# VHH binders against Shikimate dehydrogenase (NADP(+)) (aroE), part 5

Target 1, 275 residues: Shikimate dehydrogenase (NADP(+)) (aroE), of Thermodesulfovibrio yellowstonii (b5yj55)
Amino acid sequence: MITGKTKIIGIFGDPIEHTLSPLIHNEAFSYLGLDYCYVAFNVKKDKLKEAVEAIRALNIRGVNITVPHKETVIQYIDELSDEVKNIGAVNTILNNEGILKGFNTDVNGFILSLKDEGISMKNKNFLILGAGGAAKAIVYGILKEGGKVYIYNRTPSNALAIKEKFKKFGFIEIVEMDKSVTEKIDVIVNATSLGLKKDDPMPLNPELIKPEHVYCDIVYPETPLMREAERIGCKVVGGIGMLLWQAAFAFKIWTEVEAPIEIMKKTLNKLLTKD

## First folded at step 1 (VHH)

Design d02 (framework vhh_7xy4_2)
Fold by ESMFold2-Fast, scan of step 1:
Structure d02 (fold): chain B 275 residues (1-275), chain A 120 residues (1-120)
Amino acid sequence: as target 1 above (275 residues)
Amino acid sequence: QLQLVESGGGLVQPGGSLRLSCAASGFTFSSYAMAWVRQPHGKGLEYIATISSSGGRTYYSDSVKGRFTISRDNAKNTLYLQMNSLKPEDTAMYYCARDYWGDEYGFDYKGQGTQVTVSS
């Protein structure tokens, strides 16, 4: 029941209407008896500053930030976490008595998505496909956990920018796609949007994947390359885990209560099979 | 200071052709893959075509394959979309977009758009 006492949490993005976050969070609030409501707001680029000020004006508890605002929003936030300072992107804002604090829960979301599947990062070789916002969070997370990064991007200058930014945190090397590049790799991570659209090419030639590899994809619910990796015999970790765990960390930031992970999982599963 | 300025839209009869242009400035155009996306009135954004930074690879949505051709001139910082055999269903605002793989929607910037109306 929504009343005058209900606290509001939102998400700012454009486009926004297909976001799964409201249903995941609202079901969690309902399950725990927390008087919160999560709502989506379509925020155009020229209205971002006004939308951020509305967090203070309307006493909104906090918001998620998604495309295309994750980098631009930083200039409007009062305090930034170490993850945000190192990555340059925000996905979560907390309003603490009018002081806006920015976080990036994608880092720990990715780390926990792998740990939850029994995959450790320390001293393991990761091949990262892509050099966008998600790739930055993933690379930072892997290096922070003592993993080694090999990065490929179809636009090499973007991969070079990531290497220069993150080389101080650990081992990172730019690679070309050749017949042996994956032989040194333990985990292959698709950090591109390839697989989201029906016509997308595969981000990697499946012939380079072997059963010993772990294949991880940030795209959900399933990509053609995920299906191919499973057919080859790989352990496959989909983007659902990262989506779930980043949401769980954001939930904790806003409510100061541990997220009901199993309820969030059940809700997400229903959303992915419901029309 | 990043700018993408689309042009070439207009009214055309079914079966006709149009060539869209996009003038890019404020970034190193030759270092980015570029895309065309469209939005019909009252509907969401639809991906149309992508071209690699060198122009060596192109990708198309099923709805336009064989009818549209994406190309670029890196010396002129210009992206093109040649549209042939136009259908009423192609009526939309067309946007030039800078493509950055790894983002949720694959684009970090799009221009103001140019309107294409296919009507008899």
Scores: ipSAE 0.000, ipTM 0.131, lowest interface PAE 14.7, mean pLDDT 84

Design d03 (framework vhh_7xy4_2)
Fold by ESMFold2-Fast, scan of step 1:
Structure d03 (fold): chain B 275 residues (1-275), chain A 122 residues (1-122)
Amino acid sequence: as target 1 above (275 residues)
Amino acid sequence: QLQLVESGGGLVQPGGSLRLSCAASGFTFSDYAMAWVRQPHGKGLEYIATISSGGGSTYYSDSVKGRFTISRDNAKNTLYLQMNSLKPEDTAMYYCARDYKVTIYGSDFDYKGQGTQVTVSS
């Protein structure tokens, strides 16, 4: 029941209608009996400043930020977490008595998605495919946990930008796509959007994947390359874990209550089709 | 050209039934998982049901579980939604969607159709 006492949490993006965040968070609020409501707001580029000021004016508890605002929003926020300062993108804002604080929970989303599957990152070799926003959060998370990064991107200048930005946090090297690129790798991560559409090319030649590799993808429920990795005998981790854990961390930032992980998992699993 | 055409919506009394259809063309229908989603007036999109490419697996939102049944006929390139025990809360524009995927930045569809309006009122 929404009343005059209900606290509002939102998400700012454009387009926004297809976001799963309201589904995840509202089920969690209902399960725990928390008087919050999560609402999606379509915010055009030229209205972002006004939307951010509305967080204060309307006493909104906090918001998620998604495309295309994650970088542009930083200039309108009072305090930034260390991960935001290092990555250059915000996905979560907390309104603490009119002081807006920015966070990036995608970092923790990736870290916990692997830990939840029993995968250790310390001293492991990761091959990262891609150099976009997801890749930045993933690379930072791996380096923070003591992992080693090998990065490939079709546009080499984008991979170089990531290496220069993150080399102070740990081991990161750019690789070429050749027959031996995966030989020293423990975990392969697709941080590209390849696999969202049926006719997308594979982000990696399946012949380079061995049963000993762990294969991770930011896409869920499955992609053609995820299916090939499973057929080869790999442990496969899909993007649902990253989506789940970034939401769980944002939930705690706003509510100061631990997220009901099993309820959030159950909610997301209803989106799956089975083989 | 990719095309999804929904039909079968209309006015119905509470407790009534409707069967929605989605005619697909311009792609190999049997290669794609399909979904039904809905949008009530002035609200966001709500996931209803999904069905695997071969029809062997289905998932439903809690709001419709036990009342709605998703099915497909790959020989006819057609997706169906059988809606029973309709409630006023089911009033929405219903859309057929291809290849429903989830990412850290939200959900995505390869394509969705124009929609068909369902209105449940007494």
Scores: ipSAE 0.000, ipTM 0.299, lowest interface PAE 11.8, mean pLDDT 85

Design d04 (framework vhh_7xy4_2)
Fold by ESMFold2-Fast, scan of step 1:
Structure d04 (fold): chain B 275 residues (1-275), chain A 121 residues (1-121)
Amino acid sequence: as target 1 above (275 residues)
Amino acid sequence: QLQLVESGGGLVQPGGSLRLSCAASGFTFSNYAMAWVRQPHGKGLEYIATISGSGGYTYYSDSVKGRFTISRDNAKNTLYLQMNSLKPEDTAMYYCATYRIEYGSGRYDYKGQGTQVTVSS
């Protein structure tokens, strides 16, 4: 039941109607008896500053930030976590008595999605396919956990930019796509965006994937390469785990209560099946 | 050349049913998630349903959940939308689209020409 005492949490993005976050968080609030309500707000680029000020004006407890606002929102926030300072993107804002603090729970989302599947990162070799915004959070998370990063991108200058930004945190090397590129790799992570352009190639030749590899993809429900990895016999980790764990971390930031992970998983499973 | 061609729209009475089809060509259909989106006259695009490349995962808008079913036949390169218990509010141009979900948010890449559904008595 929503009353005058209910605390509001939101999400800012454009488009926003497909977000699964309200369903995940509201079921968690209901399960724990927490008087919170999570709502989605479509916020256009030219209204972001006004929307952020509305967090203070309306006494909203906090918000998630999604595309296209994760970088541009930083200028409107009072305090930034170390993850945000290092990555340059925010996905979670906490309002503490008018002081807005920005966080990036996508880092923890990636780390815990792998740990939940029994995959350790320390001293493991990761091949990262892509050099966009998602790749930055993933690379930072791996290096923070003591993993080693090998990065490939079709545009080498984009991979170089990531290496220069993150080399101070650990081992990161740019690789060329050759017959042996996966030979020393433990985990392959697809962080590319694939379009439906004519003859859009796979981000990696499936012949380079062996059953011993762990294959991770940030996209859900599935990608062509993820299906090939499953056919080859790899352990496959999809993007739904990252969605789950970033939400769990944001939940704790706003409520100071541990997220009910099993309830969140059950909710996601219901959303991903035929009724 | 990528092509998406919708069909199956028409005039139907409230409570009736329609089945929409989308014929896909020019790409490996089974490798891509697909969506149905609609646009009522004078309004913006509204997402209806999404289905994964394998068909193993589906998502629905609250406005149609329990009434509409999205499915696909990868052997025929065809996407379907079974619409039951139709309401006047379902009146819109319906589009087949390729679709991506990242971090809990969806995006349309390409959409077809559309097929009109009109629910009236």
Scores: ipSAE 0.006, ipTM 0.333, lowest interface PAE 9.2, mean pLDDT 85

Design d05 (framework vhh_7xy4_2)
Fold by ESMFold2-Fast, scan of step 1:
Structure d05 (fold): chain B 275 residues (1-275), chain A 120 residues (1-120)
Amino acid sequence: as target 1 above (275 residues)
Amino acid sequence: QLQLVESGGGLVQPGGSLRLSCAASGFTFSSYWMAWVRQPHGKGLEYIATISSSGGSTYYSDSVKGRFTISRDNAKNTLYLQMNSLKPEDTAMYYCAKLPWGDYGYFDYKGQGTQVTVSS
């Protein structure tokens, strides 16, 4: 089906060869009869400027941006969304007649991953574990939805930097890790990479988790703390939903057509999750 | 230091069977979801099957469901793929892969691969 008429969408990253994004988007294009092709491009750090200019030169419709380019790419983009200006990272670029516009669909990806599981954010207390790039997008999203943020990070200065950056958007307080830290919390979010390795400490002592808590983890498909939260009786939300919904929002930005959510979900289920 | 070594590929007749193995080292195998993926010559990568860290959950692409079985032996740090009722369309390089725990769903690592050719 690829012809001289087919529009190209890509993803820039390093490493890139095993990204799931081409599989998700190409199946959606096929399902809707849209003449697009999604292609992965391995882009080294010293070639990012040239790769961004190639979007204009090759008339590429748009691209996703992933590690390690999400922050560095900002300097090469013509217009930035409010989310990008506030978070400092881009994951989606649209080429509109040679004008490049940067977006961050991870914010809405997180928000809708919780809403899709029936979890509301307005006036709810969130405990955020971590202060990295993912934590920034998550904190911003929660505050915009009217949620309250309590943040913990092993390095207190990193948590303070997030508080100072986002306090203008809503309620955010730094907490100490003690035996009562979860008493007032509705939703616990692991926004760290902890749980990837067997010898990683858990980001939270499971004894602080009660069945009434919702446990959310950005790591997928499963972490030791996710397993413990489920055993305790919590509602558990993994990182797969965020992956799905950020892709759906990017799809709409490029195509101006609503993403076929059920087809994207079926594709992800075939790859990593319950079929 | 992380290493994945695939074996068991070869030439088979349509309708035949093969069992692929993947020996893992340099990481805590029992803590990670694992996958088998394949790449036909000149084509894109296709996910075939995934298995949870404990082995309690398995998932298959529609093209292989009912024909392939993924399994693991955590005591031996080994991943398996039993392939039955093989078709010419199954011809590909097969890779063992450690699933990523990060954004955008790329692989942390894949091995060197083992070639499967289904031909009369």
Scores: ipSAE 0.000, ipTM 0.141, lowest interface PAE 15.9, mean pLDDT 83

Design d06 (framework vhh_7xy4_2)
Fold by ESMFold2-Fast, scan of step 1:
Structure d06 (fold): chain B 275 residues (1-275), chain A 122 residues (1-122)
Amino acid sequence: as target 1 above (275 residues)
Amino acid sequence: QLQLVESGGGLVQPGGSLRLSCAASGFTFSSYDMAWVRQPHGKGLEYIATISGSGGSTYYSDSVKGRFTISRDNAKNTLYLQMNSLKPEDTAMYYCARSPYYYGSGSYFDYKGQGTQVTVSS
């Protein structure tokens, strides 16, 4: 029951209609008896400043920020976490007594998605496919945990920009796509949007994947390359884990209460099997 | 350079008191919630206490409520843990931790210091 006491949490993005965040957060609030309501807001690029000011004006507890606003929103926020300063992207805002604080829970979401599956990162070799916003958060997270990054992107200048930005945090090298690129790799991470559309090419030639590799994909629920990696005998980690854990960290930032992980997992599984 | 340096650990008698300090540098201290966590010999990390960036809000684990007090001095970039009525089971390596959120509980912290050993024994 929504009342005059209910605290509002939102998400700003465009498009926004397919977001799963309201469903998983509202189920978690209901389960824990927390008086919060999570709502999606379609915010066009030219309305982002007004939307951010509405957080203060409407006394909204906080918001998630998604595409295309993660970088642009930074200029409208009062305080930034050091992770945000290092990455250059925000996915979570907390309204603390009118002071807006920006966070990036995608970093912790990725880290915990692997740790939850028993995968350690320290001294492991990661091949990162892609150089977009998700790749930046993932690269930063791996380096923080003592992992080694090898990055490939079709546009080499984007990979170079990431290397120059993050080389101070740890081992990062640019690689070319050749027949030996995966030989020294422990974990392959698809950080591109490839696999989201039926006719998308695979982000990597399956012949380069061996049973000893762990295959990780940020796309969900299941991509053709995830299925192929499973057939080859790899341990496969899908994008659902990252979605779950980034939401769990955002939940805790807003509510100051631990997220009910098992309830969030059940909700996501139920939503994804409906398709 | 992001850095957390703990101090103040040592040997104390049961029922005694000890004050831990953590000197923070390389980030805007007042913008972060800070935590104390501990690791007893042969066990996992245990969450102890969190304090908000402003110092206005605190949270304690049930094992230390009423005995430990977390505080901070934002002008000095320093976090404190006042430990009273110490018990042998409080023996652990104590770590200062930076939290991206209020309670800091769970298996992950943004950054953790090198630790300071606390031993409660006769």
Scores: ipSAE 0.000, ipTM 0.162, lowest interface PAE 14.5, mean pLDDT 85

Design d07 (framework vhh_7xy4_2)
Fold by ESMFold2-Fast, scan of step 1:
Parts: structure tokens; C-alpha cells; sequence
Structure d07 (fold): chain B 275 residues (1-275), chain A 119 residues (1-119)
């Protein structure tokens, strides 16, 4: 039951209608008996400044930030974590008595999603497909853990921008999509949105995937390339793990309480299953 | 076998101090963030503090900032919580936990140590 004492947490994005974040967080609050409520707000690009000021005006405890606001929102935030300063994207804001602090929980969300599947990063070769906001967080996380990054993007200038930004943190090299690109790779990561729509092209030719590869995808619940990697015999890590762990870290930032990750996972499984 | 053993709790008057210890075994202690969490009677688990594997980074809940200090001795595989200026609302069962790398984060918490702040 929502009362005058209930603390509000939100998510700003566009589109936002189909976000799964409210249900996973609200189920977690209910499970732990925490007096919080998580709500979604559709925020157009031209309304972002007003929406951020509403965090202070309405005494909202904090918000998640998603597409298309993760980079643009930085200019409206008072304090930034080191991850945000290095990546240039925010997915979590904490309101601490009117002072807005920005965080990026996608970094640790990705790291822990792989570690929980038994995948170590140190000295491993990662092929990253994509150069958007998710790719930046993933690249930074891999380099921080001592992994090596090989990056491919259809628009080469975007891959070059990531290399120049992150080369100070570790090994990063731009690759061309050729017949041998995966030969020395341990982990393949799709950090693009390809696979979300039925008719999307695959982000990688399946002929380049071998059973010894680990295949990771930020898209969920399942993509055609994930199914193909599984058929080939790969260990497959889907985007659900990253979604769950970034939510768990954001939950802790707002509530200072550890997230019930298994409850969040069960909630997502119910959402992704037909009646 | 992974094991965490908390100690140092007890009865103390408001304004008093206690030092909690956690003896860790069965894993490479220096590789992991460690945490202190507490559970007041009839309430959920509340985060108190975390410390990085090297001890170079510490984080505190707002309720204990300036009063509690988390530290570790990696040579002894021991985690500490120095609690000063104790208040009745600090009364809880205190647990140490191995923080990173597991969906079953709290499966690595120990038996706990009771702290009671009462006059």
C-alpha cells in the first residue's frame, strides 16, 4: 500500500511503456518490506531538463536513465561517479538531500553477469560488436578487469572514438570482419540492438562461431544468434543477467539494502512466460 | 569450505563503542569486497559498509557515516567494524558477507553477532 511515507523511484526514457524495471523493483520492495514505489515516466528529449529538476521538486529518491537520455542527462547532474566520468553515460541517479549523484551500474552489471556464469575476464580476448552506450560500459568493464578488447562496428569512426577514449585503461584494437576475426577470441559480445526485431540481420556470421567460444548478448530474452550459438555448442550468456545485476546495484544505491536478485530473476521469468 | 565467523557483539549503553570482527576462510580473502550488514528484530537486512579487496576503497550507509569504520587485515583474513557513538536504533544482528561474484551473496554470511544498545 502506497502512503504519504512511500519513497518514489522512477525511470526516464522514450519509449518507456514496455520497460520491465518497475515490476522487478516493485516485487523486490514488496519481498523485503521496503516502503518504496518504482514508476516509469515517458520523457521526451526536449523535456529532460524539467524531468531532472522534478527529482528535486517532488523529492524523488532516485531514477534510472535509459535510451535516449544516458549521455544528455550528465549536464543536469551535480556529482558523477568515476565510471560515469570515464564512460560518458549515466543509468542511475541518487537524490541525496537535493544533490543529484550520477552512476553507471551497467559496468558492474556486465562484469557480474559473466562472473556468475563462471567466465573470468583477466587476459581473455573479447570481440565486442557495437560502439554505442552499452558498448562503452562493457569495454570499460572488461579493461578494468584486465581483459583484452577487439572491437568491430559497422561505422568505423564510432569504434575509433571508443578506442581513443579507452586505450589508456588497457588493450583495445579495432578489427575488420573477415574469415579469421574470431580465431583468437574467447568471448564474443553483441553490444548492438540487432536481434531485437524479427527481421534484423545477425550481428555476426554464425560460421565464425565455434563451440569453444562463449557467446554473450545484451539483447533479451533470446536472439536468433543466441539460438545458433547454442546449437553450435557454445556457452551462451543472455542479456537477462546484465539487466538483473545493473538493477541490483541501482537498488543498493537507492535503498542501501542488498537486492534480492533471485526474486528479481523469478519476476522476469514470469514476465517472459505466457499464461 | 567457505566460512565466515563474526564476533565482538554485546550489550552496550548509548554513546558506547564496540568492535566487531569476522574471521574468513575457504577463499582468497584479499580478492573480494567484504561487507557488514545488519538485521534489526522484525525488519529486513540493512547495508552498513563495504570495503574493497585491497582496503583502498570504503563505502558507508548514511545512517552510520562518521560513526562506524570498516577495515580489514588481509594477512589475518579478518574483517573489522569499529562502531562508535552507538544509538538504540543500532540494535541488530550483525553479519559479514562476501559481496561480489555471486547471486547467492548472503549464502556467505556467517552466524552473526548480536549488538544491543540499551541503558
Amino acid sequence: as target 1 above (275 residues)
Amino acid sequence: QLQLVESGGGLVQPGGSLRLSCAASGFTFSDYYMAWVRQPHGKGLEYIATISGSGGSTYYSDSVKGRFTISRDNAKNTLYLQMNSLKPEDTAMYYCAKWRGSYSYFDYKGQGTQVTVSS
Scores: ipSAE 0.000, ipTM 0.134, lowest interface PAE 15.6, mean pLDDT 84

Design d08 (framework vhh_7xy4_2)
Fold by ESMFold2-Fast, scan of step 1:
Structure d08 (fold): chain B 275 residues (1-275), chain A 122 residues (1-122)
Amino acid sequence: as target 1 above (275 residues)
Amino acid sequence: QLQLVESGGGLVQPGGSLRLSCAASGFTFSRYAMAWVRQPHGKGLEYIATISSSGGSTYYSDSVKGRFTISRDNAKNTLYLQMNSLKPEDTAMYYCAAESWYSLTPDEYDYKGQGTQVTVSS
């Protein structure tokens, strides 16, 4: 029951109608008996400044930020986390008594998805496939945890841009796709969208994967390459984990309460399997 | 809501010993690396000891190595610090801290408890 005491959390985006965030977060609030309500707001590009000021004016506890606002919102926020300063994108804002703080929980979503599976990153060699927005968050997270990054992208200039941006944080090298590229690798990460469509090519030749490798994929629920990695005998970490943990981390930022992971996971899996 | 409650501090003479305890609640203790951090009056925080989630790995600052021992009991959600051969320079407020969901480095911690005062003086 919504009352005058209920705290509001929102999401700003355009389009916004298909977001799963309200369903996941409201189910978690209901399960834990927390007096919060999560609401979606369609915010057009020319209204972002006013929407951000409304966080203060309406005493909204915090918001998620999604496309197309993740970069442009930064100029309206008072304090930024290190990951935001370094990646250049915000997906979570906390209102602490009128002071707005910006975070990027995609970084923490990736890190926590690996930690939850017992995978350490310090001094491990990661092969990152892709050089898009997800790759930037993942690379930054690995370097900050003391991991080593080897990056491959079809368009080398995009990989070079990531290397130049993040080389100050740790070891990062660009690699070419050859038959030895995985020999020194501990963890392979698909940070591309390959696997979302039925006829997509595999992001990596399965013959380069060995049982000793950990295979990670940002795509969900399951890709052909994830199935091949499992058949080979790898530990496999799917994209559902990253999606779940970025939401769980945002939940904790706003509520200061641990997210009910199993309830969020059950809700998310149910939503993703609907026709 | 994560809660950490430190105890076991007090006044002790140089060369003495104390054992600090930290009772943890509100989170799955066995999944978090833990640390002991101290702050002398009017000075910054110093990380003195850390322990992995399983207890299999420990790290110590050079100032306490060989004198202090960090340990944990995951069944009891409790962290310990055994302090031997105490020196006046060890005088500080001692805090326990959990590996933060907000930290991107394994050696950083954002959460700390109320603290327990250790005073080493003759």
Scores: ipSAE 0.000, ipTM 0.119, lowest interface PAE 16.3, mean pLDDT 83

Design d09 (framework vhh_7xy4_2)
Fold by ESMFold2-Fast, scan of step 1:
Structure d09 (fold): chain B 275 residues (1-275), chain A 122 residues (1-122)
Amino acid sequence: as target 1 above (275 residues)
Amino acid sequence: QLQLVESGGGLVQPGGSLRLSCAASGFTFSSYAMAWVRQPHGKGLEYIATITGSGDSTYYSDSVKGRFTISRDNAKNTLYLQMNSLKPEDTAMYYCAAGRGYYLEDDEYDYKGQGTQVTVSS
């Protein structure tokens, strides 16, 4: 039950209609008896400034930021975490008495999604497909954990920008999409939006995937390339894990309470098993 | 009000061991990620280790991996740091911290009291 005392948390994005974040967070609030409500707001590119000002004006406790606002929102925030300063993308804002602080929980969300599946990153070779906001968080996280990054993007200038920004943190190289690109790779990560639409091309030729590879995808619930990797015999880590763990860290930032991970998992599982 | 009280520091020779404790009160301990941070004399805060509220996941700075172990007892509201193979560069004031997140900057943590001094010297 929403009352005049209920604290509001939101998410800003476009499109936003299909976000799972309200379902995950509201069930967690309900389970813990926390007087919060999580709501989705469709925010067009030309309205982002007004939406951020509304956080202060409406006394909203905090918001998640998603596509296409993760980089653009930085200019409207008062304080930034070190991760945000290094990555250049925000996915979480905390409002502390009108002072807005930006965070990036995708970094630790990605790290824990792999660690939760028993996958270590130190001295492992990662092939990252994509060079957007999610890719920046993933690359930074891998380098900080002592992993090695090989990056491919259809727009080479975007991959080059990531390499120049992050080379000071560890090993990062740009690769060509050739027959040998996966030979030295331990983990393949799709950090693109390819797979969200039924007719999307695959971000990688499945013939380059071997059973020894771990295949990771930020897209959820399932992509054609995830299905193909599973058929080949790979360990597959889907985007649900990253979604869950980034949400858990954001929950903690807003509420100062540990997220009920098992309740969040149960909520997502019910959505994925409905026929 | 949240309160953290550190103990267990002291003077130890290189190669020695110490176990630090942090007694927490004034909050639901199991709902907070906890960290150890240290400050060498005349220098800034350095992150050492973090443990999740459940205790299921732990993370360490490269300088202490394989030598230090963070743990917690949620029934006793107590955080621990087992320090082995101590080196002179481990000399610092050690603080117990409750986090608003797991891997945020040192200033994102609340630390209370005087800390506990660890001195590694022959």
Scores: ipSAE 0.000, ipTM 0.114, lowest interface PAE 18.9, mean pLDDT 83

Design d10 (framework vhh_7xy4_2)
Fold by ESMFold2-Fast, scan of step 1:
Structure d10 (fold): chain B 275 residues (1-275), chain A 118 residues (1-118)
Amino acid sequence: as target 1 above (275 residues)
Amino acid sequence: QLQLVESGGGLVQPGGSLRLSCAASGFTFSSYAMAWVRQPHGKGLEYIATISWSGGSTYYSDSVKGRFTISRDNAKNTLYLQMNSLKPEDTAMYYCTADYYGSEWDYKGQGTQVTVSS
């Protein structure tokens, strides 16, 4: 039941209507008997500053930040975690009595999504498709875990920017998408938004994928390339795991209580599968 | 120097057919996936079809699936698009690209104009 005592948590993004975060978090609050409510807010680029100030004005406990605000929001935040300082992107804000602190839970969300599936990163070769905010968190996480990054992006200057930013943390090289690009790769990661729209082109030619590859996609619930990788015989890790684990870490930041992972997972399964 | 030269466009009646060609030079054609994209006048680029480096895999947008066929001849460094059952909505400038299923090349030559009208 929502009362005058209920603490508000939100998410800022554009577009926002299809976010699963309110459903996941609200079910978790209900299950644990926590007096919180999670609400989605569509925030246009030119209204981000006002939205962030509303966190203080309305005494909102905290917010998730998603596309297209993850980088732009940093200028409006009082304190930043070490991950945010290194990556340059925020996905979670905590309001502690008017002091806003920014976090990036996508890093550990990605790491745990792979570790939960038995995939180690140390000394493994990763091919990263994309160079946006999610790609930055993923690249940082892989390098910090001792993995090697090969990055491809449709706009080469964006891949170069990531290489220059992260080369101090470990091995990162830009690749061209030719017929040999995946021969030395252990894990292929789609960190682009390709696959969200029905008519999107595939982010990678399936002919470059072999059964020994692990295929990982940040898009959920299932993309055409995930289906092709499964047909080829790959271990496939979808974006649901990253969504789940980044939400679990954000939940802990706001509530100081461990997230009920099994309840969050059950909720996601119900939302993505209609019986 | 990478060069792509499209040809085969023209005026055709609804229900007609055209075959587009793209002559490639300046890169190892047989090592790259290739794609066709189109741009209607005053609108953005629209993905049409992609073919793997070997020709073993092809992918199509829903708007052309069953009507268009992409193919390649690696010995001739040439990409093709067979267009059947043409509709007025297919009217656009057609470009070929060396595409890795996500468009690496922001390369657009002159293209070849396809106009479907009575």
Scores: ipSAE 0.000, ipTM 0.188, lowest interface PAE 15.3, mean pLDDT 84

